# Designs tried in a protein design chat: VH-VL binders against Putative lipoprotein MlpA (mlpA). Part 27

Target 1, 215 residues: Putative lipoprotein MlpA (mlpA), of Myxococcus xanthus (p38371)
Amino acid sequence: CNFEQPETNCFVQESPSWAVKYDVVDSPKDANGDECTTTAPLVELMGVYKYVNPETGAAQLALRPATLASRAIADTTTTSADQTSLGSLDTEPKDHGFCHANDFAPAFVNVAASDTAAANTIRYEFTNVRVYSAAVAPGTQFTGELKYTSNGCTSSYVMRAVWPPAPCDTASTEPAENCGVGSGLNPEFAVVCQPTSATGTTGYCVPAGDIPSFK
Key: E = the ipSAE of ESMFold2; O = the ipSAE of OpenDDE; V2 = 0.75 times the mean of E and O plus 0.25 times the DockQ between their complexes.

## First folded at step 10 (VH-VL; framework fv_romlusevimab)

Design j2 (at its last look DockQ between E and O 0.51; V2 from the best seeds 0.00; counts 0 for: pae E 7.2 > 2)
Fold by OpenDDE, look of step 10:
Structure j2 (fold): chain C 215 residues (1-215), chain A 123 residues (1-123), chain B 108 residues (1-108)
Amino acid sequence: as target 1 above (215 residues)
Amino acid sequence: QVQLVQSGSELKKPGASVKVSCKASGYTFTRYYMNWVRQAPGQGLEWMGWINTNTGKPTYAQGFTGRFVFSLDTSVSTASLQISSLKAEDTAVYYCARGRYYDSGYYYGMDVWGQGTTVTVSS
Amino acid sequence: SYVLTQPPSVSVAPGKTARITCGGNNIGSKSVHWYQQKPGQAPVLVIYYDRDRPSGIPERFSGSNSGNTATLTISGVEAGDEADYYCQVWDYSSDHVVFGGGTKLTVL
């Protein structure tokens, strides 16, 4: 956290890890409009940071998808800045507690070919991000849209995120391990365990409904 | 190309009904609300309401309940406005306009408009 | 109901800067959108989210919003900018979209 930043009404919980899910809106298609199979992660962690210009008071929101960042080790062409999407952020909540963020630069990596994988370009394009910054839950939920491209296969999603990132297991009966009491989440949040894979049971707690997601 | 194409001008008598259609193309129809906006001659823009193209749920502005009905035909990406029991005061240009669809039904402007449909109610 | 107030008309000389205001109670807490409408044409979104421009809208168009007033600013006004301009918000309490009364911009 940068405590030197001017105080703004648009509070955002800065953290290297938010839990983010992506709900598909448009199925994957290639440049020719044909169906393809590559999709965004079911759930991933995301770094979220807020920057404020001390002179102007202008705010920015940075989003750093963990999956993208993890691929950076095999990318010698992109920088950390390229792997982070930076957009403009409102200074005050609007429209019933939301801080709008837009004009995000794409985040991307160029993964070189290896013995086990072909070369791949992965791109995150965020738009219309809204951080819920109302007093009841300031800066611990946000939503937006993602255009995801991997190896020429593009799909669209509604993004929904919650902080803190609470690991969970759908097979567990322990509330703390299944997005319940003891998980660290706001008990008023409506959340559900989203596995990281289609066949697995372990994942992270994500919003169960529209943002803001409350019980 | 993203566009909204509306049905043609209508001339109706008082008491009659009219249905204005708005066909969308070039984008995913269900990702945007469809707004209806009325503009009487020489007057400003008046929001009539919108319909959620995904759920089909209409929201009507005050003063536009009862005689005004929003509907959808998603199979052809078309939104429609029906006005019953037409009055002279209903004489106006009617616009459809898309608005981005977001969680909790929040509204973020109308970025694409139809060309408008003139409805004239005269005895 | 929420009300937006615009001046009925604004005049500006070519090349100068036009400012069109939109007044509303605590409008700074709302996202304001602006539309341009030329005679016989449908409205065109020129500013959204207070200050963002849709693709194709010149940088001459800018917006601000704070307190009780939102402002559409058109720098380097051209003859083609002559039109009616409407501000618009979404009022959450009523779940209504609200338009201002519109401002006629005349380029002298």
Scores: ipSAE 0.551, ipTM 0.842, lowest interface PAE 1.2, mean pLDDT 93
Fold by ESMFold2, look of step 10:
Structure j2 (fold): chain C 215 residues (1-215), chain A 123 residues (1-123), chain B 108 residues (1-108)
Amino acid sequence: as target 1 above (215 residues)
Amino acid sequence: QVQLVQSGSELKKPGASVKVSCKASGYTFTRYYMNWVRQAPGQGLEWMGWINTNTGKPTYAQGFTGRFVFSLDTSVSTASLQISSLKAEDTAVYYCARGRYYDSGYYYGMDVWGQGTTVTVSS
Amino acid sequence: SYVLTQPPSVSVAPGKTARITCGGNNIGSKSVHWYQQKPGQAPVLVIYYDRDRPSGIPERFSGSNSGNTATLTISGVEAGDEADYYCQVWDYSSDHVVFGGGTKLTVL
């Protein structure tokens, strides 16, 4: 006798803001293979959206890093489409509740030259994005790989993301301000406060471990 | 260039032992499991197991839990397969192949293979 | 325990489409990888995760996976595509890798 579980939709919580942590895999290097210093942010907000073609049923996942969105205000040379990375999204989960998204187009923005800096392109290349879709927390965590290029300097990361974005302060004794009760997060999520700078205390709650990140 | 280079082919007598080495270059050795795959003459591919290159813990397929030992030397990015008490049936090509990216588990296939090491066991 | 079944051989005329099947119980819920092996050579990954192509693999190689059957499709078959082709999954219950028995593709 074979009993099968019902299929879960590849639901994604759509939001202009998810919290995304980057953990370095390949340290920054220039085109010659020499060390350089430009890195992705430690943490940033990211727009995440799902689109479905009604005629074919094909789904897409759109990722828009806040860094690109912020620079887009001044960039007349790229469109919103250039600043947003679209990839194909599976319609059904596999491999223990993951919906894969792949074939992402790069997202980028151009930064005009200034008195103090040459013109630059900030470029995000996402691969192997996997949205956790199991019914316990559908579409509220994802992981993937990022190749980040800016100022001729390229580095790569594992990214781990959670919705909702919850501001936090590592110096606070209030649970609501340090990823605990009252923060707005699912209480079963394992999260940690990641400051936006190496020396600061304020940032966002991010997954504490591999996705799915639960206590 | 991501590359796996295996030790040279070997001719052995039954009862001897052999060690096949697999040296990795061009990537972070400890981020991928190393697989061992056997192919007897005229036969298909047979997974022997893998070793977690970060922890050194091996997993052996059924039928490979005795005379076959996987090991690592991470200081030189090298995985090794030791086969003891060689039998004629051990005659095969032995491949190392990197595969399972640790964080991604099951998404990637075995994307880089060594050139293979032929072990011939003859009486 | 988990078994993948491939036909022993497939013959296709040049320029036509080859379809190589990989049968397994509920294989559609598994990640399927495909390898090409030419005589005397190591296998080469041509498809991973059912349908994704490694760098350098031409787009005429494609894959699908649904129900009990995964399929490697090679359109516009060339003589250089003659090889053995293996499917492969991870069996989640045993944490083991499983290969299919292989399919010899002949172009004639």
Scores: ipSAE 0.034, ipTM 0.610, lowest interface PAE 7.2, mean pLDDT 88
ESMFold2 (binder alone), look of step 10: mean pLDDT 93; pTM 0.955

Design j3 (from i5 with heavy chain Y108P; at its last look DockQ between E and O 0.40; V2 from the best seeds 0.00; counts 0 for: pae E 5.1 > 2)
Fold by OpenDDE, look of step 10:
Structure j3 (fold): chain C 215 residues (1-215), chain A 124 residues (1-124), chain B 108 residues (1-108)
Amino acid sequence: as target 1 above (215 residues)
Amino acid sequence: QVQLVQSGSELKKPGASVKVSCKASGYTFTRYYMNWVRQAPGQGLEWMGWINTNTGKPTYAQGFTGRFVFSLDTSVSTASLQISSLKAEDTAVYYCARGRYYDSGSYPYGMDVWGQGTTVTVSS
Amino acid sequence: SYVLTQPPSVSVAPGKTARITCGGNNIGSKSVHWYQQKPGQAPVLVIYYDRDRPSGIPERFSGSNSGNTATLTISGVEAGDEADYYCQVWDYSSDHVVFGGGTKLTVL
């Protein structure tokens, strides 16, 4: 079957919560090229929204990382707009069912110094975002690249995301709690439970493979 | 910085073989496909194929099967193109070019990093 | 096999806008990448995924793609923009990368 041109629009499941995984491509480096230790989250929720200009028909994609937004509580210098990455979105799928999004503005927060932590700037820079909008699974998976910077420590990732956000526990034998039947996910999706921490067992179901991730 | 450095110019007789090397630096070699592109004198760019630097699986374009072999030495982040039974029409500049991230599925990236090119001249 | 068609040459005066087209059957359903090649140099990616611009490429360079035609637009053309430009796609059916024939841009 030829899936180069799905006969659908660039549908995107709008939701305040997608499950997003970041796989490291470039390890963290500082401005001097030296190794540093700050990394993006293993998994996080992300707000995803599509906007269409009614006059021009132009589409935009908004990405709002939950971790970033959470840090904004103590930030009085950035706005909600600053904490959301907005880019242009294709109007129709191409290249085997993908809608490409580009020209994302950085999302960032300035965390003021506290008694226990120094001031910090956290920045998300998204590129090459592609939403899978083929007829078989329209707008419920997307991928892209993330350049993550925290306090001058920069790392690069492949981003892979799936909707809905299904909580999971690697220690659970219940399918509904471990990305199986009953989890709410498309049964055709290949997903795996990604804990939120290196030592924990609870997290969210994320794509197990390349996007689109199917069994 | 990310770069590809190719081996030097080659002058060969018809029937001989040549091996062009492409050494990558500044990035994880095994995470990106490596493309080979040929350009005959005064002609356009011609895609020869690519090799998955992770699995070593080559894909050859039509017309570039048989005498053309892609290979890897991952220990030194090097991709190579070997051309056997050289012909006069093989005279060209050969480029290696970094392609898509291998974990990006089937969505094609452009070639964002190019080697400087290797001139292969086949003359009797 | 999939074929991309470019005009052999385009001429433009300095400061004006150059438009280089790349024709292909339903090319709008494909992602188009553009390369600039100056004499004696390797190609340089100037546009990818129809309209994305790599770091270091001036904003004067832009791309569009719809229907059967992709277009590379260079506004405020400078002498240094004189080069050969190639469009490129990936054809899923054949799993081949395809280049256009190239367009020589001359700055008058």
Scores: ipSAE 0.329, ipTM 0.764, lowest interface PAE 2.0, mean pLDDT 91
Fold by ESMFold2, look of step 10:
Formats: sequence, C-alpha cells, structure tokens
Structure j3 (fold): chain C 215 residues (1-215), chain A 124 residues (1-124), chain B 108 residues (1-108)
Amino acid sequence: as target 1 above (215 residues)
Amino acid sequence: QVQLVQSGSELKKPGASVKVSCKASGYTFTRYYMNWVRQAPGQGLEWMGWINTNTGKPTYAQGFTGRFVFSLDTSVSTASLQISSLKAEDTAVYYCARGRYYDSGSYPYGMDVWGQGTTVTVSS
Amino acid sequence: SYVLTQPPSVSVAPGKTARITCGGNNIGSKSVHWYQQKPGQAPVLVIYYDRDRPSGIPERFSGSNSGNTATLTISGVEAGDEADYYCQVWDYSSDHVVFGGGTKLTVL
C-alpha cells in the first residue's frame, strides 16, 4: 500500500485571518550593522488570498499582516495595495504537496502619529513561501521567510502559519482554550498556544513544528 | 560575496584518515544545510548526505553511513567531512555545496553555491 | 531508492538547440534542478525548480518537467556550453538527494 498523501491543485484557504508565528533567525540590525531593538510580533493574524487569471491560469498569493492593516488606519500616504504583499504562486503542487510562492512585492505602511501612537514605518518582505496543499489539509498551513524592517531596524524570521485562527490561553485548563479538542482546529494538527506578548498567556494556536505540522 | 572555500588536496595511504573542511562566507551559515558530494575520476556526481547547520544533525545517503562523518564548527562557519579507514575506492573529488533551507518541509532551490572541490587520492 | 536516467552524451552543432533529458518515474511531481560542470571545475546551478534561472544564467537556458521526463534546453548553443550536465531531485520518501548520471554535451 502506498500511504503517500495525494497531491492536489494549489488550493489556498482564503481568509482575512490566519495565525502566523515568527521565529527569529537574524537578530535586529540597522543599516550600519549595529544592534537595534525593534522586532516583528511573536504572533499575528494575516490575511491570505489567492488570485487566478482565468485566461492564463497564472496565480498570485496575497499576504496582508494584521499589524499593517491596523496601522493603516492612521496612514495617509500608502494605499491598501501598498499594505498587501503580492507574489507569484505555482499552479501545481510539488514535493509531496508544496506550492511555492515567490517574487513578493514588499508590503509597508507609514503610520502617522495619533493621539495614542507615534509615527512609525513598518515594512514586510516575504520570500520562499510554501503552502501545504495536499488533500488531507489543503491550503491550511504555510511556511516562509520574513525580513521585517521598522524605523530602519531589520531582522529576519522563519514564519509558520495555520488556518483557522484559534484564540488560546496558556494558563487555561480547558482544552478548547488551549489548542485542544473544541478549539475549532483540525484535531490532527500539531499546534501550540503562542501568546501575543512575551509575558502574557493569551494568543493564538500556531504550528508546533515545521510545515506540515501534524501530530 | 557568497562563497565556500575548501581545504587543499590530500594524498593518503589505505587505512589512513582525512578531514576535508569547507568554510562559508558572505551569508548566514546556519540558515542552509551543507551537502557533501563525491565525484570519482571520470564519474558523475554522487550525493553523500547533508548536515543541518542549525541543529548539527547529519543525514547520510545509502553507502555512507559508516566511515564518513559530517561535523560543524559554527563559530568559524565551517563544515567538515571526516573519512576514516581510507580505501582506494575513496579516491575522488569531494565538494561541499549549500542547499536546502534549514526547515524540513521542502527543497525549493537546489545547490546554488559550491566549494572548489578537494581531491583525495588514496594509493599505496 | 529513486533513480534518474540521463543519456551519456549529446552532440549539437554551434547555434543549434541542445535538449538533455532526465527520466524518472513521475518526475513531473518533483522539483528538478540542473547543474553545468566544465572540465576541472565545480558544478554550477543553471536551472532550479524545473524552469527558474539563477542570476547570471542567460535566457537561452530553459527547463521543463512533466510526466516521466524533465528536459534542459539550451538554444543557440555556443562552444562555451560544452560541459557535463546533471539533473537532480529530492526524494521525499528517503529524504535523500538523487543525481542523474550526467550527460556530456559536445559542440561539433
């Protein structure tokens, strides 16, 4: 018997919200190579969409980090298109269910000062994005690289993402509130609760391992 | 400039050991696996295995699970291949090549940077 | 273990098109990478992910992959293209890299 998962077309679950975890690879540095302190969020929600040109079959993947979307409220200088990263998406999966996306345009926002926040500049550059699209879990997990720049301070990360977003609390004893049964996630997914802050307990369920992340 | 610089060629007798080094520069060493590829005289390329430079875990191809040892010194961005109990059949050019991104999910870009090769000659 | 098969040699006249094949069972479901190796030199990646060119590789190098055959195509062949060419995949079930046996391209 062949237990290899069947490969499928490059389906992507479209949603305004996926849960995305970032793991640091290169610590933050400025343009001179000196250490600085600004980092990407530990976890955030991300809009994920697929576009297909019906005449050519060419596909694109759109990524919109929630951090950019929230900061765009105060931005008078960038458009929704600037705040969304578009890349080319392969039309057929390879290598046991991976659909590669590349050539992403940067996404950015210039956030004007508000009553509650100073002006800020945030830039996301995605590379080597790979969507897991096998029939068992079509288009509900992806991985990739992020280069994150804020106010001239740049750092790099591996990103790992899962749909649907499931809120969680590491302090909860209820399985539904700690990425277990009743959380809304596929029970075969290996996930862990990632708090949104280094000191808090609440956040989102994210992949526990490399994609595809299964128990 | 991204480059891999290997140690110099070696002439050895059967039964000896050799260590081939591969020093990386111009990129983050721990982000890419390091491959080892053998080419016997007049023959094709043969993959020996790779080492995950982030975790230090080696993977060896069939036929390379005994006398061949991959190792790292990440403080100097160097991968090494140790061959023990050398046989005449080990005479070859040995290449290091960076390849697979350090995650385990796929192999999206091939071996894009190669060392210059190290010739190991085993003769009595 | 997964096997890739290449013809041992291909001859082509200058200015013509060379096609170098790489056969494998269902190779169309795998990402194929191609390397050029000139005598006495290390291999150089010329095509990755079936059809993509690294920076500095001219457009006359192209690739395709479907069914049981991947093909490296070199149009407008020049004397400097004379080399050995290797295809390569990653085999998921063994988690191993596999090379083809190589094809010597001769420009006559």
Scores: ipSAE 0.240, ipTM 0.702, lowest interface PAE 5.1, mean pLDDT 88
ESMFold2 (binder alone), look of step 10: mean pLDDT 92; pTM 0.948

Design j4 (from i5 with heavy chain R100K S106F Y107R; at its last look DockQ between E and O 0.38; V2 from the best seeds 0.00; counts 0 for: pae E 3.6 > 2)
Fold by OpenDDE, look of step 10:
Structure j4 (fold): chain C 215 residues (1-215), chain A 124 residues (1-124), chain B 108 residues (1-108)
Amino acid sequence: as target 1 above (215 residues)
Amino acid sequence: QVQLVQSGSELKKPGASVKVSCKASGYTFTRYYMNWVRQAPGQGLEWMGWINTNTGKPTYAQGFTGRFVFSLDTSVSTASLQISSLKAEDTAVYYCARGKYYDSGFRYYGMDVWGQGTTVTVSS
Amino acid sequence: SYVLTQPPSVSVAPGKTARITCGGNNIGSKSVHWYQQKPGQAPVLVIYYDRDRPSGIPERFSGSNSGNTATLTISGVEAGDEADYYCQVWDYSSDHVVFGGGTKLTVL
């Protein structure tokens, strides 16, 4: 496919819910370099917002992982700002359709100790985020890198995201329920149903290939 | 740690062939494109091409087709450059360099890890 | 073919700011990467995607890219910054990686 496109601004579909998957690059390791078992979610929803400074025209991208945000309910030590990763965003697409976002502040929550678990900090560190904003599919896919840390266990991922967040079931033969026609997704997108658990069949449609993911 | 280690210096006669190896360690070999860059004595950096370490598909720059062959041995995380029918003009330092490989393919190609270089000297 | 143009040399006094330019047609629409190469050594990525710094690269190194010119800026230049600097892009039309001709930075 030819992704060459006319010049546009860096459009980003703002939404409280993007479907995001994380593909492991580096397996979990603790501070000593030893193997550990804590990993990022297989798939999650993510809030994505673009902000523009009206005076300067500078743009920012905010990423708010739903899993992190959900843990924040019991967290009285961090603020909403702490739970959201904010970075700088290009104003114009580059490299044939991508808007780069960088300098993300870490998003994190502190999980209080319970009867069964010690206190924990969960941390998202985003880098090299790129939003596909080409005319053919403006601002409805993005990719990047995530360093995920939980309980001192750190792992690295390639992040791939698509909008809208289409729920799916790998056990379903109905196209609308398995990332096909009727799912609400761009029919040109190459997507696959990613279950939320290793044993489950329900999840969300996520990019099947590299971003931009097209058939 | 992430690193690329290249094979040692080569001295060859014109018409001979040489194979330069580049062994990767500290990262998943197949998740990054491998670039080859030539630098003749006193000259600038010249991109020779890259190879997709996942698919094995090479792309050669103009002027580096025919005698230049990129190959992989993924079992040992090694990329190789073979030059056949060597000429005096092929005398240079050859670098392998890892390109950033997220989801953008070729679009975002900063070479963040370099081999130490392999000097190939072609002399009668 | 896409061409990147760099000045052959730039001189700067210690403690001053060096600016190395990389010219290219509509280079602002491309991501520019910069490399430092010292004699007898392999190149080192110092700036990627126009303005991002790899870990270990001092904040003295910064990059910008707009219009037809990308610029590598080195503030508070030190003797150790003396090196050749190369800009680099990916050209979609040719599907080639393109390097600039390089700039020799001399610290006076």
Scores: ipSAE 0.281, ipTM 0.754, lowest interface PAE 2.4, mean pLDDT 91
Fold by ESMFold2, look of step 10:
Structure j4 (fold): chain C 215 residues (1-215), chain A 124 residues (1-124), chain B 108 residues (1-108)
Amino acid sequence: as target 1 above (215 residues)
Amino acid sequence: QVQLVQSGSELKKPGASVKVSCKASGYTFTRYYMNWVRQAPGQGLEWMGWINTNTGKPTYAQGFTGRFVFSLDTSVSTASLQISSLKAEDTAVYYCARGKYYDSGFRYYGMDVWGQGTTVTVSS
Amino acid sequence: SYVLTQPPSVSVAPGKTARITCGGNNIGSKSVHWYQQKPGQAPVLVIYYDRDRPSGIPERFSGSNSGNTATLTISGVEAGDEADYYCQVWDYSSDHVVFGGGTKLTVL
């Protein structure tokens, strides 16, 4: 009745929470090409999952931004599948430990206005995702590109992500609260505390440089 | 329309210098690496290196670490190649070519837009 | 340093299939890109990441890559396909881009 699950070498740490940092490439612009102000968050949590077709061995990578998940409570027009971006994932690592993922479907949510919040539309388009899957840190860091659209305002980013998520505070002198010893991260990872707002000090530990980010 | 337009042909004597310019349009210049590729007469393509257009940091292929200098003027979206102490062996067509993606991804997806090439001829 | 080896020339009759090889140690673990260059013109990317076509490249161009050999395949060859073809990879150990020596395709 059952067939053995095919083996793949592109391991990905599956988790509802990775920490993802976005660095701007193209500043936000509206449909007329004029500047607008809506941006992706500086950092957010992201669900990351791998699926394998047992008949063919073909693999897929699913990305679910926490921003879409949180807005989904008020969205009666989209499903959890619409709020999750699915792409093709390499079955074998290439280029010294990278598993490339491509052909992602967009993820989105539409939220009608309420008494407490204005209407909002949010769309994520991921491209050129590369998961670092070498044995020293298998499937715990990735990079890629994001095109982010919210209420007609579009911007683009490089994204860099790490597992596990580690809360941090740039003002803290405790190493465990500032991405150091005791934080729960692999001690070989090069990470930095990214606050969730431009003026705050609290956020998550994110890769300090290009993936793979090691000391 | 994404395009790269290079400066015109140059005829030089040995010992002189030359600067080849490459002006980009139709995309965000500072977000994509720029490659330089040489092709001597009747020969194949030879990668000379690239420059990070955001930071200005160059990487030179082996054999191109001396007389060859990559530079930028981001205010006019222009990358430049300067060759000093020209030798007859420097006679070639020089191309600029954009890396296909930003970040480390440019290493894995090729060069999707090329300039028309600039012929540099070095002769007595 | 990493070396890519291409045959110097390949001849194919019109309407037939051309196969241009690119040899390299464990090239199957690398992403291979292919460029077409006609006389007096800049190279044009025709295949990237082993088998993907840029917009505007006909379906008769295809690619494969496994083991020690990558192959560019052009089916239904036309006179306009007569050109030099280069394979290209990025080499991790040197952090350099590497081109093959090129293959002249002649359509007879």
Scores: ipSAE 0.385, ipTM 0.761, lowest interface PAE 3.6, mean pLDDT 89
ESMFold2 (binder alone), look of step 10: mean pLDDT 93; pTM 0.955

